# VH-VL binders against q9h9l3: the designs that were tried, part 61

Target 1, 176 residues: q9h9l3
Amino acid sequence: PRKMVAIDCEMVGTGPKGHVSSLARCSIVNYNGDVLYDEYILPPCHIVDYRTRWSGIRKQHMVNATPFKIARGQILKILTGKIVVGHAIHNDFKALQYFHPKSLTRDTSHIPPLNRKADCPENATMSLKHLTKKLLNRDIQVGKSGHSSVEDAQATMELYKLVEVEWEEHLARNPP

## First folded at step 3 (VH-VL)

Design c29 (framework fv_fezakinumab)
Fold by ESMFold2-Fast, scan of step 3:
Structure c29 (fold): chain C 176 residues (1-176), chain A 123 residues (1-123), chain B 111 residues (1-111)
Amino acid sequence: as target 1 above (176 residues)
Amino acid sequence: QVQLVQSGAEVKKPGASVKVSCKASGYTFTSYYMHWVRQAPGQGLEWVGWINPYSGETFYAQKFRGRVTMTRDTSISTAYMELSRLRSDDTAVYYCARSGTYYYGSGSRFDPWGRGTLVTVSS
Amino acid sequence: QAVLTQPPSVSGAPGQRVTISCTGSSSDIGAGYDVHWYQQLPGTAPKLLIYDNSNRPSGVPDRFSGSKSGTSASLAITGLQAEDEADYYCQSYDSSLSGWVFGGGTQLTVL
């Protein structure tokens, strides 16, 4: 069996009017929720909008941040060959400029049994905050100071564990 | 209908630069990556790199780093590939091709392809 | 040199079956990355024939099929027709190169 990790990334705005999402923090946790990686990452382009309300990123975090190219190499070494769990994970992979095998990808925003357990429509895209509150009785992304990618990655792994047996059986019968 | 239309054939001397264009239509240009792939006469396909048309971010295969530059103009939905310091072994048909922005679902396949631009490098 | 290995040529008679192999390594096909296949008719651009190992785009006949196992993939063509004469390329993603990789191509001749 392959090892499993969960990932969550924070992005800042770069490019014209800050419309481009560039990686500024990445957190990776193992199956038990232990932190394997958590670094602030310096984008190669000028940061126009820190998006602090959501990202939690401030100018101070960029002072000793790992340059994107180096951070990307470190992150990819952790992800390669593993089952990677995330929430709306395509945004994380896009920010990493990384193509992970779809057969090894688990997106908690697109798992019908998980929505069903939360009394939500099976084909709706529910937020991580909502699913975590409904199924784990825990409040995440609290306040106005930004999200914690470690907290989000840990919550994402715990949510996946609620449906892991059922979903892995489904994927074995219906390969992606 | 989704289409990629490329610029016409080019003949260049060794040491020159060439710039090939690829005009997209029938879809949202900024929602997909644009790839460049080349094929030397009688040879196989070789991936050169990609550009994210939304951000302008690029990634090049190691073999071409320092000689290739990919750009785009979102106002006319056109991607460009410029190859500098041309050698005779750069003679090839250069294709643009579209892919999705992440490896989930059918995003990673190359579809559609442009019809190709022949670049001939000779003295 | 191509990163993925294909036989340089394969041949068959009309109505017969041929199989084209595509062999990778632990950093591409062996790492779980999907395999796509392209058909290139003489003088034309490549056209998507099979995607995500075994799926056919609309308009591709069911006599074309794909499979994947371990570090290798295969394209099978049954009921060969003269119009199938073309070059066939496999493609995957390689994590060690952080890029897309192609097979060297296989020229199919229908005798």
Scores: ipSAE 0.040, ipTM 0.653, lowest interface PAE 5.9, mean pLDDT 89

Design c3 (framework fv_fezakinumab)
Fold by ESMFold2-Fast, scan of step 3:
Structure c3 (fold): chain C 176 residues (1-176), chain A 123 residues (1-123), chain B 111 residues (1-111)
Amino acid sequence: as target 1 above (176 residues)
Amino acid sequence: QVQLVQSGAEVKKPGASVKVSCKASGYTFTSYYMHWVRQAPGQGLEWVGWINPYSGDTFYAQKFRGRVTMTRDTSISTAYMELSRLRSDDTAVYYCARSDTYYYGSGSRFDPWGRGTLVTVSS
Amino acid sequence: QAVLTQPPSVSGAPGQRVTISCTGSSSDIGAGYDVHWYQQLPGTAPKLLIYDNSNRPSGVPDRFSGSKSGTSASLAITGLQAEDEADYYCQSYDSSLSGWVFGGGTQLTVL
């Protein structure tokens, strides 16, 4: 009965030596993979490292990007009350400075049945790229121009759908 | 062993400022958030705010914005809370407490807690 | 002006069962945020007693249990002992305040 969305965020490096991850893009898709939100986001701090090889963020994307406080408000309105799916999703929530209820959070990097289907150790943290290739026979994060957070959110939702019935039953019997 | 050691009791006059310290040991200081919670005599617990020791980012409860400042010194694994323009109703025990940095579920639990610092504001 | 509502006091005799309620709203417990419980013995700092609704830290006896349903949570103490006399606080996160919130506290008196 609860609606479900998938999220993927891109972060840039801020703070000492660029080691702090600050939100620079967020994509949210619905259960069918339709885009509900996709915006570049301007961090309140100076960007030290764009991490372009992975984030796909370039200085040009920041020119008219949505300020962090405004983007956060928009994103939280979409996430509130919904089951939110992501891959290593704690990093996305940390970048958003948002606490989502654990009972409504699904992390595809920590779902043992999903790893089992991919012939991976159940407790290993596998990359989204690896799981998507093994289980969906699809290549994502191709090339050197950075990742597409839309593509990643869509792949994440499709991966979750492979184990949704089994995992939701497990969670009902073993609440987090 | 994980420990949070707080500075000693303070007595201040109305209008003064107080700075309380919390020294962490037994874990990686920058891998956990530090929260501040106060408790007036005979009253309940009230959350003041938190600091990310890694980045220095802070977030304060609305009631304390403009009067509280949280900082840290990573070289000595110590967090600080400074409260300015003290009033008599700021008399309380001020606790530091650790949380993880996950922004779902376990990020909201506080463990361990410091022993508390009594701040008395009176003439 | 505690955000979560607890009874101010509860009492029981040794060996009995007591329960302490914690009532929130749609922006905290009702939104699905986990509830944690802290025990505060007289003159001491709070100590984590129950986390994520029903889990016990190492060293907490199974006499202490927690549950959550709808907008409310409950702490149950069975086999009540004199050492359990303390203040008990529930805690959650409130999305409308973007911060951590506590119950007003419940003083447990062991007769």
Scores: ipSAE 0.271, ipTM 0.739, lowest interface PAE 3.6, mean pLDDT 90

Design c30 (framework fv_fezakinumab)
Fold by ESMFold2-Fast, scan of step 3:
Structure c30 (fold): chain C 176 residues (1-176), chain A 123 residues (1-123), chain B 111 residues (1-111)
Amino acid sequence: as target 1 above (176 residues)
Amino acid sequence: QVQLVQSGAEVKKPGASVKVSCKASGYTFTSYYMHWVRQAPGQGLEWVGWIDPYSGDTFYAQKFRGRVTMTRDTSISTAYMELSRLRSDDTAVYYCARSGTYYYGSGSRFDPWGRGTLVTVSS
Amino acid sequence: QAVLTQPPSVSGAPGQRVTISCTGSSSDIGAGYDVHWYQQLPGTAPKLLIYDNSNRPSGVPDRFSGSKSGTSASLAITGLQAEDEADYYCQSYDSSLSGWVFGGGTQLTVL
């Protein structure tokens, strides 16, 4: 069996008017929700917009943050060969400048059985906050201080576990 | 109909720069990555790098870092590749090709391809 | 050299079967990345022939098929025709290079 991890990244705004999303924090948890990695990451470009309300990142977190190139190497070493679970995970992979094999990727924003359990349309992209509240009866991403990527990664793994058996069966029958 | 139309052939002297264009049509330009691949006469395909037309982010193969610059103009759905400090062994057909993003558009396959731009570097 | 290894040439007579191998490593094909195949007719741009290991784009005949196992992939061409004479390239993604990688190409000669 392949090992499974869940990832959640926080991005800050760089580039013109802060419209480019650059990696500024990454959290990775194992199947049981234990933290394997959690680091603030220094983008190679000037930060225009910390997006603090959502990212939870402030200027002080960039002091002694791990440079992007080094952090990326560490993160990829953890992800390689594993099933990686995330929510809207394409944003995380884009920020990492990383292509993970599709057959080893699980995106909780695109798993129809998970939406069905939440009484949501199967084709809709539901937020992590909404699915977590409906299916786990837990409030995440509360307040104006920003999100915890550790909390988000843990919630994402727990959501996947609700549909793991049926979704793995589906993927075995219908390879991506 | 999805298509990529490239600029015409270029002849350059060693040490010069060349800028090749690739105009996209028939799809949402910012939803796919644009790659550049070159092929020297009688040789194989060599990946140069990619640009995300949405963000302007680029990634270049190690061999070309410091000499290649990729840009785009979203108002005319056109991607550019500029290669500087040209050498005779940069003589090649340069192709643009579309791929999906990190999770969308069926991933890493290149489809379509432009018809190629021959760049000849000679003294 | 090319990152993925292909034989430089292969040949067959009309109606025969040929197989072209593509060998990678643990950081590309062995890491689970999909393999794509391109056909390049003389004087033309490469054209997508097989994607995601074994899928055919619209317009590609079923004589062309792909497979992947471990660190290697294979392109099979059955019922060879003169029009199949071309260069064939495999392609994947390599996580250690953070980039797309191609095989060195295989020239198919239809005798």
Scores: ipSAE 0.226, ipTM 0.726, lowest interface PAE 3.7, mean pLDDT 89

Design c31 (framework fv_fezakinumab)
Fold by ESMFold2-Fast, scan of step 3:
Structure c31 (fold): chain C 176 residues (1-176), chain A 123 residues (1-123), chain B 111 residues (1-111)
Amino acid sequence: as target 1 above (176 residues)
Amino acid sequence: QVQLVQSGAEVKKPGASVKVSCKASGYTFTSYYMHWVRQAPGQGLEWVGWINPWSGDTFYAQKFRGRVTMTRDTSISTAYMELSRLRSDDTAVYYCARSGTYYYGSGSRFDPWGRGTLVTVSS
Amino acid sequence: QAVLTQPPSVSGAPGQRVTISCTGSSSDIGAGYDVHWYQQLPGTAPKLLIYDNSNRPSGVPDRFSGSKSGTSASLAITGLQAEDEADYYCQSYDSSLSGWVFGGGTQLTVL
């Protein structure tokens, strides 16, 4: 492996009217798509809105969920010093209360060559579902029972691999 | 015009608490994090912690955990920092400063800064 | 006490070049986190001078420049002027502390 992982997190609504996004599941896969981490995570505050249609999180998942503080420590041990790939990854890092170096961060929602390959405007923010269908001919986030963060992390890594050589060369010439 | 206006100087006795305010204007208050940084007379800058005005979430530097509380009031775009159990070595100018909310990129810089609030702790 | 190391003072004559170093560790600058620089004139709040290693905010003249290499960063001031006499602070993020960290500050004296 090239010290590269992909991450996808699911968030639930906490705080007033459920407007705060709190981490409730995290999946991390390696370069080949093998699962390195996949746990349900218990937020430190009351869950107001499970957002189940998108998150796939239900009350049953919280029964044996890893407390946030413990899960965060485990996740950060995996991410530290690695190139981390994600889609709209700032949301994942915010939920983790974690700052990852921008030089080691790859956001598939902000890679112009990837949008170009999908016949999308280079500066548009395209959804993971759309890019995956267009470039990999794969349907993800199917149905109404919520997303699989493992599936999303795997798709994100495969999307990055389509532009990896081109994008890493770009970053070497134009450091963040 | 983006501006941070802080409350006036405070003089406190050891063991007391102080609450400093920082009123934001000229931007969407909930779209940026608010940081607190202190500077003792003739000394360097020391980061105290941050608050996300949107959620109310906070994170404090280890040195201040248990003594500092950060809050905000979104109706008046004002952030607060309260420091309890004051000691003479808490005498400092306390600054508020704005940063972006993104966990990578240029969002981490502090701009603008408030003009500072001098807190003097003496018996 | 400061997490990032700066020389306590630096001096130069008008028109000369000075460089201020900022040394971190593997958990901050060495981990790839950006370095920002602040100028503090006597009796005033710090002002953002350089951000993301080498970028200048609007209104900062090009005689101020920043760079980063390995675990260290540098602020260079060319064409030194009397008005540059101030304290300069570097800042980064430290992953082991999960927080922002500052250098101890460097007092620039214009002779």
Scores: ipSAE 0.176, ipTM 0.704, lowest interface PAE 4.3, mean pLDDT 89

Design c32 (framework fv_fezakinumab)
Fold by ESMFold2-Fast, scan of step 3:
Structure c32 (fold): chain C 176 residues (1-176), chain A 123 residues (1-123), chain B 111 residues (1-111)
Amino acid sequence: as target 1 above (176 residues)
Amino acid sequence: QVQLVQSGAEVKKPGASVKVSCKASGYTFTSYYMHWVRQAPGQGLEWVGWINPFSGDTFYAQKFRGRVTMTRDTSISTAYMELSRLRSDDTAVYYCARSGTYYYGSGSRFDPWGRGTLVTVSS
Amino acid sequence: QAVLTQPPSVSGAPGQRVTISCTGSSSDIGAGYDVHWYQQLPGTAPKLLIYDNSNRPSGVPDRFSGSKSGTSASLAITGLQAEDEADYYCQSYDSSLSGWVFGGGTQLTVL
């Protein structure tokens, strides 16, 4: 009876040599792929590396960005009590400084049946781009202007739907 | 052998500040969160906050915001908790404790714990 | 006040079974967060006894077991021994507080 959403976050580099990943954009979509949230987010620390090729974040996006503390509150209000789907979702939750219940988390980078459908080793961690191309015949993360977190969240939800029945049955019999 | 070694007991007057240290050994200091938990004499455990030793990011329980500061020094694998504007009801044993960094549902167990630092606030 | 509710005390005779309850709300245990249990012997730091609802760390006897259902968790101790006299604390994560929460503690007396 729990609602389901998909999340994808973009991170920029902060801290020494830009090695810390800080939240700079978050997109959340519902089961049908409709956007529930999509905001640029201002990290509390100085941005050392925009990682623009991957994140799509530029200095101009920070001008109207929502401060981290406020954005976090808004995002957690959407995620709480829902099944949350993501790809390598640990990184998104870490950037949000948020612990989501394992029983309500679906990580498409760690679903063996999904890899099997893509003719990949069941325990390998495959990229979102690769799985989307193999299973949905769709190219995402194209070009050099950075990724769209909306596009990535939508693709992630569609990937999960391919294995949803099988995986939910598995989880019901083998609770995490 | 994973260990957390805390600084010795402190006696402070109301209004003063105290800084407790926790030195980690036997594991990669930056790969785990460090938590601070206190226990007043004869009372229960109360979570104060955590620090991510890799980034320096902190998160404090609402009750302590504005009075607590957590820091670390990665060169000596040591975490610090400083509590300011001390009151008599801050008298407690202050523990550091390690947790994992997995953010969905697992890894939140506190293991190991330091032996604790008694902080006494009295006139 | 503690966020998770435990009985303040429980008692049993050697060889008996005791259970200690831990009651939360929809934002912590009810939200699906795991429950951990700590044993605190007099004058010592807490020690991890049970983690992720029902798992035992190395060195913890089979006499200790944990379970979770709905908004509550339970610690069971069978074959009660004198050395089990201690305070027991449950712990979880609360999403509304964005932090770790503890029960008020239960003092176990072995009669």
Scores: ipSAE 0.470, ipTM 0.818, lowest interface PAE 2.6, mean pLDDT 91
Fold by OpenDDE, second read of step 4:
Structure c32 (fold): chain C 176 residues (1-176), chain A 123 residues (1-123), chain B 111 residues (1-111)
Amino acid sequence: as target 1 above (176 residues)
Amino acid sequence: QVQLVQSGAEVKKPGASVKVSCKASGYTFTSYYMHWVRQAPGQGLEWVGWINPFSGDTFYAQKFRGRVTMTRDTSISTAYMELSRLRSDDTAVYYCARSGTYYYGSGSRFDPWGRGTLVTVSS
Amino acid sequence: QAVLTQPPSVSGAPGQRVTISCTGSSSDIGAGYDVHWYQQLPGTAPKLLIYDNSNRPSGVPDRFSGSKSGTSASLAITGLQAEDEADYYCQSYDSSLSGWVFGGGTQLTVL
């Protein structure tokens, strides 16, 4: 069995109107929830919108932030060969400008058994916050400080562990 | 219908620069990556790099770093590839090709392709 | 130069079955990345033939099929026809290079 890691990224707005989502923080945890990576990342372009309300990113976090190219290399080194768990993980990969094999990707926003367990429609896209509250009885993404990518990554891994056996069996029978 | 229309053939001297254009139509230009692939005469396909038309972010194959520059003009849905310090072994047909911006949803396959632009480098 | 390995050429008579192999490594096909195939007719641009290992785009006949196992992939063509004479390229993604890689290409001749 392959090692699993969970990833969560925070993005800021760049580009002329701040509509471009650029990686500003990345957190990776192992199967046990231990932090393997947690760095603020400096986008290659000027930040127009820190999106602090959601991202938790402030200007002060960018002072000693790791340049994107360097951070990307570090992150990819961790992800390579692993089963990567995330929530709406395509956004994280997009921000990383990285492609992870589908067969090694687990997106908790698209796992019907997980939704079923949470008494949600199987084909619905539920938020990480909702699933975490429903299934783990834990509140995340609370307060005024914005999201914690470490907390979100840990929650994502814990959610996946609830359905890991069932889902892995399903994937074995129905490879993507 | 999705189409990629490329600029015409170019003839350049060694040391010069060439800029090839690729105009996209039939889809949202900024929702897909644009790749460039070249093919020397009688040879195989070689990936040059990509650009994210939405952000302008680029990633180049190591072989071309320092010589290639990919840009785009979103107002006219056009991607550009400029190759500088041309040499004879840069002679090739250069293709633009579309892919997704993430792995899911055709993220890793190239479709469609432009018809290609022949760039000839000769003294 | 090509990262993925293909036979330089294959040939077959009309109606026959031909197979084109594509051998990668642990950093591309073997890493779990999907393989795509392209057909390039003489004097034309490549065209997507097979995507995600075994899927056919609209308009591609079912006599074209793809498979993947381990570090290799294969393109099979049944009922070979004259119009199938072309170059065929496999493609995948290499995480170590953070980029796409192609096979060297296979020239298919219909005898």
Scores: ipSAE 0.279, ipTM 0.785, lowest interface PAE 2.3, mean pLDDT 92

Design c33 (framework fv_fezakinumab)
Fold by ESMFold2-Fast, scan of step 3:
Structure c33 (fold): chain C 176 residues (1-176), chain A 123 residues (1-123), chain B 111 residues (1-111)
Amino acid sequence: as target 1 above (176 residues)
Amino acid sequence: QVQLVQSGAEVKKPGASVKVSCKASGYTFTSYYMHWVRQAPGQGLEWVGWINPYTGDTFYAQKFRGRVTMTRDTSISTAYMELSRLRSDDTAVYYCARSGTYYYGSGSRFDPWGRGTLVTVSS
Amino acid sequence: QAVLTQPPSVSGAPGQRVTISCTGSSSDIGAGYDVHWYQQLPGTAPKLLIYDNSNRPSGVPDRFSGSKSGTSASLAITGLQAEDEADYYCQSYDSSLSGWVFGGGTQLTVL
C-alpha cells in the first residue's frame, strides 16, 4: 500500500490522580500535510487533569467536542489499510484503543537512520521537537499554552519523508 | 509461572445472569489485556471482548453489547465477565486469555488461556 | 458464521504432511494483521501453536510451521503423529469489527 497518513493525538488525565491518558484531540494529515481530520474529543470519563501545558486542551474545548465512540469510528475509517506515521505512536493507539498492523506502522521515535541524520544515538528515543529542529530547522511546540496536534502531525510526516526510501527498503528486507 | 485460574461451572435458567472470574498470577496484571472467548459444545471459538486492567476500559463484540459487562479488581489480580439475560444458546465454555498490545508484552497473541468455565443455560 | 474461513476437517496418515488454510478479507489478514494458530486437544483449553504468522512458542515442535500471503494464512504440519489429532484454529484482528476474529476450526484426523 502507498497511501500514508500521519497522526498526532492530545491526551488529558483521567482516573486516579489523573494518571490515565484519555483521548481529547486527534489530528490526521495526508502525505502532503493537508488536514484530513482535526477534532476535539470528549472522554467518557471525568477529566481530572487537562495537562494544558502539553495538550493545549481547556474545559471550553469540551463543550462541543465529539464523543469518544463517534470520533474513534471516524478516525479508524481514515487509518484502516494505510501506512500510519506517528511519533511515539503507541501512546496514540492506546488512547484510541486501536491495534494497527506493525507492518503498516512507522514510529519516527524508533527509526535508527532518522536519529543518525540528527547526530543522535541510533537507539535513543528523541523528542519530536528535537528531531524537527535538527533535521528540518523548524521550531515546533513553542510556548507554554500547549502543543498543536496539527503542527506535530505535519512535522512527523515531513520527518518520515526524509528517510522514507531508505526505511521502506530496510523493512522490505527485514519485515517486522 | 504465568497462570490464569477460572471459577467453577455454573448452571443457570434463561433470563438469569452469570459472573465468571479469572485470577491472574506470575506477571504484572495491569500490563496486559484480558480477553474473554467462548465455545459452545462442539462449536468453534467466539471472541466476546477485552478489558484493559490498568484503565478499566472495555470493548465488547457487537453481538454481546448490552448483555456483557467486564470488570477487574487489581488488588487481587482478578478479571470478571458478567453475561445477563441468558439464553439457551449462551451455553458454552467461557475462557479468559491474556494478550499484549504492540507496545505491551507479546503483541496480539492469546497466551496463556484459562482452563475454561462451563456455563449451562437450561430450563 | 466464523469470520475467517477454514476447512472443517483434514486427514492424513502418520509421517505425512497436511496443510490447513485460513482465508480472511481486506479488513483482517488482508489489512496486514498477524495470524496466530491454536491447537485444542479434546477436553482442554486452546494452546498457542504459532504466533505472528510463523513463530513458534517454546515447546512447540518444528514440525509445525505457519505462513501468510495476501488475505490468507496456512498452517503446515509435517511428520504427522497420533498426538496431533486435535482441532486447529486460526485467529487475527479485524479492523472493521475492532476485535479479534477466529476461523471456524479444522478437525485433524490421523488415520
Scores: ipSAE 0.261, ipTM 0.729, lowest interface PAE 3.5, mean pLDDT 89

Design c34 (framework fv_fezakinumab)
Fold by ESMFold2-Fast, scan of step 3:
Structure c34 (fold): chain C 176 residues (1-176), chain A 123 residues (1-123), chain B 111 residues (1-111)
Amino acid sequence: as target 1 above (176 residues)
Amino acid sequence: QVQLVQSGAEVKKPGASVKVSCKASGYTFTSYYMHWVRQAPGQGLEWVGWINPYSGDTYYAQKFRGRVTMTRDTSISTAYMELSRLRSDDTAVYYCARSGTYYYGSGSRFDPWGRGTLVTVSS
Amino acid sequence: QAVLTQPPSVSGAPGQRVTISCTGSSSDIGAGYDVHWYQQLPGTAPKLLIYDNSNRPSGVPDRFSGSKSGTSASLAITGLQAEDEADYYCQSYDSSLSGWVFGGGTQLTVL
């Protein structure tokens, strides 16, 4: 069986008016929620907007942050060959400049059985915060000082585990 | 019917730049990556890079960084590839091709392909 | 240079079977990335022949099939016909290069 991990990334704004999203933190947890990776990451471009209200990133976190190229290599070593779970995971892969195999990718923002369990429309894109509150009765992303990518990755793994058996069966019968 | 229509053949001198276009139709332009692939005469296929038409984000193969620029115009569903400081060994047919994105895409396969644009670099 | 390894040529008589191999590494095919195959007739753009290891697009005959095992993939063509003369390319994604990679191509000759 393939190992499974969950990932969540935080991005800061770079480029003109801070419109480009650049990786600034990545957290990866294993199936049980144990942290495998959690590092602040220094973008190769000048940070224009820390987006602290959402990212939780501040200038102090950049002082000894891992350079993007090094961090990316470390992260990809962990992800390669594993089933990777995320929420709106396209944004994480985009920030990593990485294409993970579709057959090994699980996106909790687009798993119809998960939305069904939360009494949400099957085709709607629900936030991680909403699904976690409805299905796990836990509040994440609390306060105005930014999100914890560790907390988000852990919540994402637990959400996936609620539908894992039925969704893996579905994927085996309907390969992506 | 999904189609990619490319601009016509170009003849350039060494040191010049060339800009090739690829006009998409029959699908939502911003929902798929656009790739550029080249093929020198009698040689194999070589991936140049991709652009995400939604965001404008690009990623180029290491060999072409510093010389290639990919852009798009969403109002006319057209992607562009500009290659600068041309050398004789840049002579090739340049193809655009569509793939899925990281999320809900058609996967990593390239389909459809444009018919190709021959770029000849000679003195 | 090509990242994936294919034989440069293969030949067969009409009605026979040929197999074209595609060998990668732990960072591409071995990492779980799907393999796609393209047919390129002389003077034309490549055309998708097999995708996601073994699936056929609409309009591709059953005599074309694909498989994948470990770090390698294979394209099998049965019942060879003259119109199958073409170059065949395998393709995957390589995580160490962060890009799409192609085989060097295999020229099929129908004798």
Scores: ipSAE 0.053, ipTM 0.647, lowest interface PAE 5.8, mean pLDDT 89

